# Ledger of designs, part 36: VH-VL binders against q9v1v9

Target 1, 196 residues: q9v1v9
Amino acid sequence: MSFVVIITGIPGVGKSTITRLALQRTKAKFKLINFGDLMFEEAVKAGLVNHRDEMRKLPLEIQRDLQMKVAKKISEMARQQPILLDTHATIKTPHGYLLGLPYEVIKTLNPNFIVIIEATPSEILGRRLRDLKRDRDVETEEQIQRHQDLNRAAAIAYAMHSNALIKIIENHEDKGLEEAVNELVEILDLAVKEYA
Below, E stands for the ipSAE of ESMFold2; O stands for the ipSAE of OpenDDE; V2 stands for 0.75 times the mean of E and O plus 0.25 times the DockQ between their complexes.

## First folded at step 18 (VH-VL; framework fv_amivantamab_arm2)

Design V1 (at its last look DockQ between E and O 0.92; V2 from the best seeds 0.83)
Fold by OpenDDE, look of step 18:
Structure V1 (fold): chain C 196 residues (1-196), chain A 119 residues (1-119), chain B 107 residues (1-107)
Amino acid sequence: as target 1 above (196 residues)
Amino acid sequence: QVQLVQSGAEVKKPGASVKVSCETSGYTFTSYLISWVRQAPGHGLEWMGWITPFSGRTNYAQKLQGRVTMTTDTSTSTAYMELRSLRSDDTAVYYCARDRLYYHGMDVWGQGTLVTVSS
Amino acid sequence: DIQMTQSPSSVSASVGDRVTITCRASQGISSWLAWFQHKPGKAPKLLIYDASSLQSGVPSRFSGSGSGTDFTLTISSLQPEDFATYYCQQADTFPWTFGQGTRLEIK
């Protein structure tokens, strides 16, 4: 049986740190995959793009096909080992928010868990301001909250089609990173039974 | 309705060049690739290459490298395939096709263009 | 390049018959396989994509199956309009490659 955990969170929420630490502690041998990175790799192989920035310029139809290719590849990998899939639940566009995982893609991935890392808008904003290295669009606290809300909605939609369990992990400055990591590890360790 | 309409039959001498056009309609031209496929008499289908109308990138079959050039005109939603240094074995029906890569593939084809190369 | 081998090269059948065509890839291509129907003087027609997905507008008597290296196109009940040449095509890795074709003739 395959065990796939999707993990998502908006930029600045501390997802990468939590993921890294959890992977070090979990008893299961997860393969970490960034969906976007894998898409980029496939696009490069196809000769469609040379740089990551070009990915956004690809037509939606082409992006969807690439997503499907990646999803199937991930699904195949999941037969052999548990997968922790880092992806965006939603993507903000100039015309609105797009679901990061179309119906066909989520059906193919068929995740067991959808993990959402969250924090308060003020915490996220603070973290983004401290990380000046990334040219990120400046968002208000309201916008940050809206994005998180939409991610929750997306997760529900994904779960509806996959029967995945949804777990929200709060990464607060006062609560501590350790607690968030432990929560994720608890989920990841469930994979041990699936591949034993 | 999605349609691809190709230019008419061509007769060429060896060493000459031919340029086939493929006018598309019924869909967003820049949202799909255009692939070219040919079939020589008595042979199967052979993929020649594709072009991305949205970025102008091309991928040609290795055996045709240096002799084939694919182009697009987004203003007219038209794709072009030029084959140079024609040989007798280039005699074939040439097809353009809308290509959505891996999943949906070449889902709509032009009617074909016969190119005859004879001395 | 990925080689695609079809079997048989030709088949004679009657209306109403069940016809099966196979395609083998030289390497694993997952489900990235398409089937085309081609009639003389006409444009090739996509029948199946992703190994088993029926293209819109294609009759349900056509079906595709398989994954990895071995694939099958099945016509459950042959109709007069089905006599044509059929091609498999791998859509896994560039360059796209086709099988040599299977000519389906009337018996």
Scores: ipSAE 0.851, ipTM 0.935, lowest interface PAE 0.6, mean pLDDT 95
Fold by ESMFold2, look of step 18:
Structure V1 (fold): chain C 196 residues (1-196), chain A 119 residues (1-119), chain B 107 residues (1-107)
Amino acid sequence: as target 1 above (196 residues)
Amino acid sequence: QVQLVQSGAEVKKPGASVKVSCETSGYTFTSYLISWVRQAPGHGLEWMGWITPFSGRTNYAQKLQGRVTMTTDTSTSTAYMELRSLRSDDTAVYYCARDRLYYHGMDVWGQGTLVTVSS
Amino acid sequence: DIQMTQSPSSVSASVGDRVTITCRASQGISSWLAWFQHKPGKAPKLLIYDASSLQSGVPSRFSGSGSGTDFTLTISSLQPEDFATYYCQQADTFPWTFGQGTRLEIK
């Protein structure tokens, strides 16, 4: 049987650190997959792009087709091993937010959990500023919260087309990192019974 | 209604070149690939390559590398395939097809263009 | 390149018969397989995509199944217009490759 956990969070929530630590501690032997990385690999193999920045320029119809190719690959892997799938719930564009995963892709992935890593807008802004972003596009705290709100809405839409449970894990600057990691480990450990 | 309309039949001598056109309508030309497929008399279908109208990138079958050039003109929603250094075994019906990639496939085809190569 | 082998090479059948055509890939292609119908003097017509999904406008007597390396096209009750050559095509990895074709002839 398959066990697929989708993990998402906007830049600055500490998702990568939480993921790395949880994978070290969980009893289950998860494979970590970045959806966008597999999309890029397939596009390069097909000869559609040379560079990662060209992925955004592909027509939506071609992107959806690549998503299906990747989703079926992940579904096959999940028959052998539990999958922790790192992806964006929404994608910000100049004209609004695009859902990151269409209906057919969610149906194919059939996740058990959608985990959203969050932090307060002020914590996120503070972490982004410490990283010294080169881009002049600085989001306000209100815009950050709006993005997190849309990611929650996207997760609900994805759960409508699967049996996934939605879990929000807060990563606060004080002692919150350890608690966030433990919450994720508890979810990942559920996979132990699925693979014998 | 999606439609691909190809140029008419051609007769060529060995060593010449041929350029087949494929005019598309009924969809957004830059949304999908255009594949070219040929069929020699008494043979099956052979994929020749594709072009992306949205970026101009091409992918050619190895057998045809160096002899084939595919192009598009987005202002007329038209794809072109040029085959050079023609040989008698290039005699075939040449098809263009809208190629929706892995999942939906080559769903709409042109009517075909017979190219005859003889001395 | 992925080789696609069809069986049989030809079939003689009567109107109303059930016909099954098979296609084998030289390596796993998941479900990335299409079936085409091709009549002399006409363009190939997509029948089935993704191994089992029926293309819009194709009669329900056509069905596809299989995954991995072994695939089938079934015509449940032949009609006069179904006599044609049928091709499978893998859509897993470029270059796209076709089976050699199966001629379905009237008996």
Scores: ipSAE 0.760, ipTM 0.902, lowest interface PAE 0.9, mean pLDDT 90
ESMFold2 (binder alone), look of step 18: mean pLDDT 91; pTM 0.927

Design V2 (at its last read DockQ between E and O 0.96; V2 from the best seeds 0.86)
Fold by ESMFold2, last read:
Structure V2 (fold): chain C 196 residues (1-196), chain A 119 residues (1-119), chain B 107 residues (1-107)
Amino acid sequence: as target 1 above (196 residues)
Amino acid sequence: QVQLVQSGAEVKKPGASVKVSCETSGYTFTTYLISWVRQAPGHGLEWMGWITPFSGRTNYAQKLQGRVTMTTDTSTSTAYMELRSLRSDDTAVYYCARDRLYYHGLDVWGQGTLVTVSS
Amino acid sequence: DIQMTQSPSSVSASVGDRVTITCRASQGISSWLAWFQHKPGKAPKLLIYDASSLQSGVPSRFSGSGSGTDFTLTISSLQPEDFATYYCQQADTFPWTFGQGTRLEIK
């Protein structure tokens, strides 16, 4: 009686455009939620932070507790409306990649799908270099591919604990934006049966 | 072994202040919050507020706003609660507790400090 | 403030009995509910967190259930050391608030 779709992708894959267009076209009325935004909202409500840049300064155990609060909130909302959850599958740190969703959090969310938006490293790098805003952590093509590989691995781990299906949607320049949007719409439309 | 050890019992007159200490051990002091809870004779438990040792932020029960100050000393892993302008109805056992927020709760408590406010 | 109301206010029971204590929140608190045991002269002891999760070191005869506004603490086979006052506490929204307590006496 719930339907949760996780959507993820590294910067430069075109995720936001695909998401916006798919939400306009789907037969289902999804609620789009950014996990980090809801984390910040809860932290402010509790009085733990005033500004978003303070979130990363919180002890990891406090962050994990906030993740659980947010995950249960999302799970409750999913009973009334399908949820499209925008989050990071992995987070790059100076010392390696961190999984974005611990076991207890993914178990609570219990997603039906994990959708990964991808593009070739050269396409991603090209889009990043043309962007008016610069990414302070500019990656090489090799690093971009490694990051996408790790996101696939993370999605497998999340699926093992949630029964989620993994869908990779490729946003290539030779495969138009329209096809990627249609692939996402097909997944989102599955929610119609759940909320008949 | 996580342990919270509080300062000893105190007897105060109305209008005075009291400062109770809570020395922690067995965990990294800056990882979790410290909550203070009190129990007046014949009454239930009343949450007074918390402090975050990692940032120094506080959240006080509205009833106590303006009369309570919570502080920490990270070099000694110790939390403090000061209650000012004491009244007879402030007579209570005061507890500190490690506060793991929503999921794991108030999981370890100090032994309690009896504060008696009498003329 | 979220008001927490416990029932009953006191219970007399025999060793071996099944005892159930109820806690009601004045608004929905999801599963953010803890149970504490408090014996005279001792610090309160956490028994259950997140409505139903047993704290480490707590005997398995203790269990919790419920969500939303209605919660229960169950002791499946009462032991002499279980004589105490029991409190529920909501951990959904500050300020943390406690039920008024249920005093459990061994008959």
Scores: ipSAE 0.766, ipTM 0.907, lowest interface PAE 0.9, mean pLDDT 91
Fold by OpenDDE, fold request of step 20:
Structure V2 (fold): chain C 196 residues (1-196), chain A 119 residues (1-119), chain B 107 residues (1-107)
Amino acid sequence: as target 1 above (196 residues)
Amino acid sequence: QVQLVQSGAEVKKPGASVKVSCETSGYTFTTYLISWVRQAPGHGLEWMGWITPFSGRTNYAQKLQGRVTMTTDTSTSTAYMELRSLRSDDTAVYYCARDRLYYHGLDVWGQGTLVTVSS
Amino acid sequence: DIQMTQSPSSVSASVGDRVTITCRASQGISSWLAWFQHKPGKAPKLLIYDASSLQSGVPSRFSGSGSGTDFTLTISSLQPEDFATYYCQQADTFPWTFGQGTRLEIK
């Protein structure tokens, strides 16, 4: 038995905050994993990189291989405890958007849920401006919306291969965080039955 | 088709150095690693190390640290393995292989290069 | 380093026989295991990757199974061209390490 929840959202959407709060409230003992971080750790172990910025410079083929290694590792972990996997649904490149999770990887992860945190482009832009410490690519509201749209599309693709349920959680400033957190907690609590 | 073609057999004296070449074709040279593996007579396969053509990083077997140097020439899609301070126990067939790492592994190998170290 | 131990070291078999070779890792390596065929004077040939995936162009009579520490290569019906030395290789952690090999000879 495994219970894997993928959570994704574009930078500035409030994903980290919602995730943190939800994990505090859920009855299930989730392990939070950042896919990118774990991938970096594996790359360092292999001697492929020393710094996180070097990860992007690796050939795509090598990145995919590392992704598979991480995916299998996560899958193994999921046998023991529920996993909340923080990852990018899509990756913006100079030539277009790349799916964050290739077919083989999503099959290996086999998530139960794909959770997308969303907000309005203006809200996201505002939040990004307030957090100047983060190295983020500057995006227009239009670009932000496009990125969110593509994340939805990616989620659909992932769900097709995993039969995961897709949940879109809106994080709007006027509604506060509580509603979004509660929605996530509701999903996470479903894991209790899987590991009982 | 992916091919790795190695240089010819070498005969060396103890203390000398040998440099084996491995010319690749059929794929983009900078996409995968090149691993080197050797087999001494009557023994099994021994991994020597790898090099990343895309970044120039190397990872050598501990046993060979200080004596082995792997290099690449991206313009010719060729990998090189130099082994210094040769010993009699370095007599072996040396192989280069395309290394796709964990999932696909060492999927294509060169034909091998016999290096004989004798006084 | 991860030690790989193959069994048996040698096996005599006849054409048409079912042959099984085992490989044990000194620690868990998940499915990161490959099988190679090696004939004298030739390059090693990848047969199986990821413990059970058949490499392109390899006959279906070859199969791999196992996970964790114990792995098996099976030749369902031995053919004349299959007489060779077989090696397992762990692809979990550097340095890559190989089993000592299994020599498959004609009975």
Scores: ipSAE 0.890, ipTM 0.959, lowest interface PAE 0.5, mean pLDDT 95
ESMFold2, look of step 18: ipSAE 0.750; ipTM 0.897
ESMFold2 (binder alone), look of step 18: mean pLDDT 91; pTM 0.916
OpenDDE, look of step 18: ipSAE 0.852; ipTM 0.937
ESMFold2, look of step 19: ipSAE 0.761; ipTM 0.902
ESMFold2 (binder alone), look of step 19: mean pLDDT 91; pTM 0.917
OpenDDE, look of step 19: ipSAE 0.859; ipTM 0.940
ESMFold2, fold request of step 20: ipSAE 0.758, 0.740, 0.746; ipTM 0.898, 0.895, 0.894
ESMFold2 (binder alone), fold request of step 20: mean pLDDT 91, 91, 90; pTM 0.914, 0.911, 0.909
OpenDDE, fold request of step 20: ipSAE 0.889, 0.888; ipTM 0.959, 0.959
ESMFold2, last read: ipSAE 0.738, 0.745; ipTM 0.894, 0.898
ESMFold2 (binder alone), last read: mean pLDDT 91, 91, 91; pTM 0.914, 0.916, 0.911
OpenDDE, last read: ipSAE 0.889, 0.888, 0.888; ipTM 0.959, 0.959, 0.959

Design V3 (at its last look DockQ between E and O 0.93; V2 from the best seeds 0.79)
Fold by ESMFold2, look of step 18:
Structure V3 (fold): chain C 196 residues (1-196), chain A 119 residues (1-119), chain B 107 residues (1-107)
Amino acid sequence: as target 1 above (196 residues)
Amino acid sequence: QVQLVQSGAEVKKPGASVKVSCETSGYTFTTYLISWVRQAPGHGLEWMGWITPFSGRTNYAQKLQGRVTMTTDTSTSTAYMELRSLRSDDTAVYYCARDRLYYHGMDVWGQGTLVTVSS
Amino acid sequence: DIQMTQSPSSVSASVGDRVTITCRASQGISSWLNWFQHKPGKAPKLLIYDASSLQSGVPSRFSGSGSGTDFTLTISSLQPEDFATYYCQQADTFPWTFGQGTRLEIK
């Protein structure tokens, strides 16, 4: 009897706004957790890093261990309160896309939902270009579409190793932000039954 | 294939220092921590601290702060532990172990180095 | 520092017996508990990590359980080579700390 919702989306889809509004409106008292923030907190506590930019320099094995520490912590918190977990489904690297959550981490988190916030590549590119501070190496529309496609594939892989349902929420400029928020609220409200 | 091979036994007088080496092989040295653990005769295991070969950061047990220094030499994949101002109650077997933090812990250990401190 | 308390301090048992060793943490450590076997003249050997996961090469007669503050190591059918001292070790919060040890004597 835990309720964990993973929410993901590439930069420019409007995830932060949708999340904030949905949390204000849902009947459930969710705790919003950024996976990377909690990893950094644990790494500082252990004395492994002093600054956020050092996190990428940690050996993969150490990063995987921190992921497990964080996953267990989230799983324990979820027994007492529903969790909305903000994280990356995939990470673009120069040599390809890396899955953001290894098998053992997904199994430990055991999410009920993986929610993917999406928009058209044109809308995403337009939003990124308006936000000049976010990215020096702006992806093309084709690269954006491939990244969203890979995130869908990653979500399928995560669902194979958990009990999660996959929900795609479209945040289009021609469809109101309101509908995207309502779709997320509908999912979040399901948590009331789990903690009743 | 993973091996940690430590330097030989040492006999020291009170007030001296000792430096124990731990040569690693069979894995990429910079991807794990190295922890040091000791056991005095008739006592249990005591964690002394760790060093991260990938960043040079250390974390020492409070009891040993100011007396211990841990270092690495990445060119030889070797870790070192130096204990200064030795006392008779520092007589112990000293172990190095590669350490993967929370999930897998200290999975491979050196054979141990007996350090005897006697006047 | 998290204090780890083992019980019993020593056990005498016969080959084939089921042996249980208990470890209690002074505060919650989730599942971050390891078990080690230590024989005279040898390095400690990791048996169990993450409370219940069996380390590669360790016989299946060894098992671990527990979460939070209370943990157990079980040897389902004691063998002559199991004569050793057993230590629990918490891996939740530095400094790593060990229990005082449980000496297992084979009758």
Scores: ipSAE 0.658, ipTM 0.849, lowest interface PAE 1.6, mean pLDDT 90
Fold by OpenDDE, look of step 18:
Structure V3 (fold): chain C 196 residues (1-196), chain A 119 residues (1-119), chain B 107 residues (1-107)
Amino acid sequence: as target 1 above (196 residues)
Amino acid sequence: QVQLVQSGAEVKKPGASVKVSCETSGYTFTTYLISWVRQAPGHGLEWMGWITPFSGRTNYAQKLQGRVTMTTDTSTSTAYMELRSLRSDDTAVYYCARDRLYYHGMDVWGQGTLVTVSS
Amino acid sequence: DIQMTQSPSSVSASVGDRVTITCRASQGISSWLNWFQHKPGKAPKLLIYDASSLQSGVPSRFSGSGSGTDFTLTISSLQPEDFATYYCQQADTFPWTFGQGTRLEIK
């Protein structure tokens, strides 16, 4: 049986830290995959792009095709080991928000869990301001909250098609990192039974 | 309706060059790749390469490297394939096809262009 | 390059017959396999994509199956218009490669 956990969160929420720490503590041997990175790798192999910035310039149809290729590849990997898939639940575009995982892609991935890392808008904003090296669009607290809300909605949509369980993990500045990590570890450890 | 219309048959001498055109319609030209495939008499289909109209990138079959050039004109939604230093074994019907890479494949083809190379 | 081997190279059949064509890849290609029909003087026609997905407008008597290295095209009940040459094509890794073709002739 395959065990796939999708983990998502908006930039600055502390997803990377939580993921890293949880992977170190979990008893299951998860393979961490960044969906975007894998897409880029496939695009490079195909000769479609040379730089990551070019990925956004690809036609949507081509992007979807690449997504499907990546999804199938991940699905195949999941047969051998549990997968922690880092991806965007939604993608902000100039014209609106796009679901990060199309219907066919989420069906192929068929995740067991969708984990959303969240924090307060003020906390996220604070973290983004401290990390000035990243070219991030400046967002208001309201915009940050809206993005998180849309991620929740996306997760529900994904779960509808996969029957995945949704877990929201809060990562707060004063209290929450260790707790957040523990919550994620609890989920990841469920994979032990699936591959035993 | 999606259509790919190719230029007419060509007769060339060895050493000459041929340029086949493929005019597309019925879809957004810059959203698909254009692949070229040929079939020599008595042989199967052979993939020659593709071009990305949206970025101008190309990928040629190794066998044809140095002799083939694919180009596109986005203003006319037309793809071109030029084959140089023609040989007798280049005699074939040449096809252009709309190509969506891995998942959907080459779903619409041109009618083909016969290129005959003879002394 | 990935080599695609079709079997048989030719087959004679009658209208109404069930016909099966196989394609083997030299390496695993997941489900990235397409089937084409090609008639003389006409453009090749895509029948099946992603190993088992029927292309829009293609009759339901055509079906594809398989994954990894072994694939099959099946025509459940052969019709007069189905006599043609069929090609498998891998769409996993560039360069795209075709099988050598299977000529389906009328018995």
Scores: ipSAE 0.824, ipTM 0.921, lowest interface PAE 0.7, mean pLDDT 95
ESMFold2 (binder alone), look of step 18: mean pLDDT 92; pTM 0.928

Design V4 (at its last look DockQ between E and O 0.86; V2 from the best seeds 0.79)
Fold by ESMFold2, look of step 18:
Structure V4 (fold): chain C 196 residues (1-196), chain A 119 residues (1-119), chain B 107 residues (1-107)
Amino acid sequence: as target 1 above (196 residues)
Amino acid sequence: QVQLVQSGAEVKKPGASVKVSCETSGYTFTTYLISWVRQAPGHGLEWMGWITPFSGRTNYAQKLQGRVTMTTDTSTSTAYMELRSLRSDDTAVYYCARDRLYYEGMDVWGQGTLVTVSS
Amino acid sequence: DIQMTQSPSSVSASVGDRVTITCRASQGISSWLAWFQHKPGKAPKLLIYDASSLQSGVPSRFSGSGSGTDFTLTISSLQPEDFATYYCQQADTFPWTFGQGTRLEIK
């Protein structure tokens, strides 16, 4: 049996730290995969791009084909090892939000869980301002909340086509990072029986 | 109707070059790749390489590196394949195909162009 | 490069027969396999993509199966227009490679 956990969250929610700590503590030997990184690797192997910023210039049809290639590769790896898949549930564009995973892709991935890391818009904005890496990010608190709302809606759509359970893990400043990490570890530890 | 129409048959001497055209219609030319495939008499199909009309990038079969050049002209929705330093074993029918990459493949092909190389 | 080996190299069959053609890849290619029909003087025609998906306009008597390294094209009830050469093609890794072909001939 395969075990695939999708983990998502908008920038500033603390996903990277929670993921790193949970992987150190879990009893299961997960492989961490960033969906976009694997997309880029496949595009480079094919000779379609040389640099990451060229990925957005590919026709949508080519991007969707690469998504399917990557999804099948992940599905095959999941037969041997549990997968923690880091990706975006939605992608903001100038003209609206794009679903990160089309129906055919989510059916192929067949996740057991979709984990959403969240925080309040104020906490996210504060973290973005303290993290000087985000000088291009101009979202308001209202836009941040709208993005989180759309990510929840996207997760429901993905769960409808995969039987995945949806788990929201809140990384609030008054609820410790430790509690969020422990919640994720509990989910990851479920994989132990699948690969005994 | 998606259609790929190739240039006519050619007869060449060893050492010459040939340039085959592939004019596309019925879809947006810059959306997908164009692959070139050839078949020598009595042999199977051999993939030669592709070009991306949207970026001009190419990927050539290793055995043809240095002898093949693929180009496009977006204003005429036309792809070109040039093969240089021709040998007698380059005698083949040359096809262009719309290549939708991994999933839906080479779904529409040109009618083929016979290139004969004789001494 | 991924080698594709077809079997048999030729087959003689009668109208109405069930015909099976196999294709083996030198390494795992998941489901990234296409089947083509090629008649003399015509362009190759895509029949099957993604191992088992039937291309639009292809009769339902054609079917594909397999994954990994072993793949099969089946014609359930052979028709006169089906006499042709059939090629498998892997679409897992560039360069694209084809099997050597299977000639399907009238008995």
Scores: ipSAE 0.737, ipTM 0.892, lowest interface PAE 1.0, mean pLDDT 90
Fold by OpenDDE, look of step 18:
Parts: sequence; C-alpha cells; structure tokens
Structure V4 (fold): chain C 196 residues (1-196), chain A 119 residues (1-119), chain B 107 residues (1-107)
Amino acid sequence: as target 1 above (196 residues)
Amino acid sequence: QVQLVQSGAEVKKPGASVKVSCETSGYTFTTYLISWVRQAPGHGLEWMGWITPFSGRTNYAQKLQGRVTMTTDTSTSTAYMELRSLRSDDTAVYYCARDRLYYEGMDVWGQGTLVTVSS
Amino acid sequence: DIQMTQSPSSVSASVGDRVTITCRASQGISSWLAWFQHKPGKAPKLLIYDASSLQSGVPSRFSGSGSGTDFTLTISSLQPEDFATYYCQQADTFPWTFGQGTRLEIK
C-alpha cells in the first residue's frame, strides 16, 4: 500500500523547518518531494524551460500535463516508500486563486493525509519581514489570512476526492517549533505500519 | 472545431528545400505544441520534432538536426516546417499535429502534405 | 531512444471479430502510450491516450490497456470502417517513437 502525505503552507509559515526536523525524527523512511521542483525537472527534461521562472509562463494546459506526469511518477514511488509531498494547496494569480492540485492529479496522488501548517497573519508577516532574501510580494495580514483560509478550503476539496485526513498544525512563536514538529512526526510515523 | 490545414503537395529536386505550412484554427494556438510527423512510402510514422508556439522552443529528431527548421507565426496561428538538402529518402507525407505532450498527446492532425523528391 | 515493437505486423479479420494488437516498449514508459488509426490518404487519428483513455468521439469498441512495457489495443467487435493500420506511440521520453504499425485487413 502507498502512503502519501501532502504538506502545505503559505510562505513564511515555517513549513520547511518543520518538515526538515520531522523527517529527521520520524521512524518511517519518507521521501521528500517538492511538487514544483519535480515539475521543473520534468519541464527541463522536455526542453520546455531553462529556468524556474519560465514555468509560470507555460500555458495552463501544459502545466496540467506536467502535473499529471509528476503525479503518476509520485504515485509509482509511493508503492515503494512513503512520500511526503510538499506542494501549494492554492496558487495566487493576478486573476484569482488556482487550486494547486487539479482533480485528476489529486486522484492520482490519493493522499492519506493533508497537512496544513498555519500561523497567525502577524507571525507570518513578521517572519517574512525578517527574511529579506526572498523577493516576496508584500501582503497584508488580511491577505495572508485569506490565503490560509483558501488553503483550508482546498484541503477539504482534496480530501473529498481522496478521503485523506486533514491535519492543521499551528506553528506559533509562543507554542514553539517543537510541538509542531511532534505533531507532524506523529502523522509520519503512521506510515511505518503500511510498509512493514 | 479544431482544424489543422496543411499546404499542398510539393515536388522537389535533390538538394532543394521545402517549406510546409500548417494553419490551425478552433483553439488557442499558443496553448499546444505543434509536432511534425512524416511517413515515407512503405514505412511507418516517424516523429520529426516539435515547436512551442508560446515560447518558440524546438526539439528536433537527431536524424534531422541541421536540416530541419520549425517556426510559428502566432498572428496567423500557422506553423511551418522547412526541410533542406532534400534527398530521395525524404519523399514522404508530412503531417503536423497539435500536441499536448505526455497526457493527451497528438490529438488532432493535419491532412498531410506529400513531398516528392526526385531527380 | 525508446523502441516500440508491435505485434502482429499484420492481421486478417472479419467484421464482428475481436482483434487484439500488442505493443512493447524497450523500457518502462508508465502509461504514456497512445494508439493511432491511420487510413491511406487520411490523417492519423488518435484513439487512445494515456494507455487506456478513450479519445473523445472514438467508439467504445476500442479499448487500451497495459502499463510499463506491455500494452494492448483491443477492438471488441470489428466494424468495416476499422480496417486500417494501427500505431502505438510512446509519449514518455523524447524523441517520440512509434511502433512499426499493424495492418488490419479484411479476411
């Protein structure tokens, strides 16, 4: 049986740190995959792009095709080992928000869990301001909250089609990173039974 | 309705060049690739390469590298395939096709263009 | 390059017959396989994509199956208009490659 955990969170929420630490502590041998990175790799192999910034310029139809290819590849990998899939639940575009995982893609991935890392808008904003290295669009607290809300909605939609369990992990400055990591580890450790 | 309409038959001498056109309609030209495929008499289908109308990138079959050039005109939604230094073994029916890469693939084809290379 | 081998090269059948054509890839291509029908003087027609997905407008008597290296096209009940040459094509890795074709003739 395959065990796939999707993990998502908006930029600045601390997802990468939590993921890294959890992977070090979990008893299961998860393969971490960034969906976007894998898409980029496939696009490069196809000769479609040379740089990551070009990915957004690809027609939506081409992007969807690449997504499907990646999803199938991930599904195949999941037969052999548990997968922690880092991806965006939603993507903000100039014309609105796009679901990061189309129906066909989520069906192919068929995740067991959808993990959402969250924090307060003020915490996220603070973290983004401290990380000046990334050229990120400046968002208001309201916009940040809206994005998180849409991610929750997306997760519900994904779960509807996959029967995945949804877990929201709060990464607050006062609560501590350790608690968030432990929550994720608890989920990841469930994979041990699936591949034993 | 999605349609690909190719230019008419060509007769060429060895060493000459031929340029086949493929006019598309019924869809957004810059959302699909255009692949070219040929079939020589008595042989199967051979993929020649593709072009991305949205970015102008090309991927040619190694066998045709240096002799083939694919181009597009987005204003007219037309793709072009030029084959140079023609040989007798280039005699074939040449097809253009709308191509969505891995999943849906080449789902709509032109009617084909016969190119005859003879001395 | 990925080599695609079809079997048989030719087949004679009658209207109403069940016909099966196979395609083997030299390496694993997951489900990235398409089937085409080609009649003389006509454009090739996509029948199946993603190994088993029926192209819109294609009759349900056509079906595709398989994954990895072995694939099958099946016509459940052959119709007069089905006599043609069929090609498999791998869509996994560039360059795209086709099988050598299977000519389906009337018996």
Scores: ipSAE 0.796, ipTM 0.910, lowest interface PAE 0.7, mean pLDDT 95
ESMFold2 (binder alone), look of step 18: mean pLDDT 91; pTM 0.924

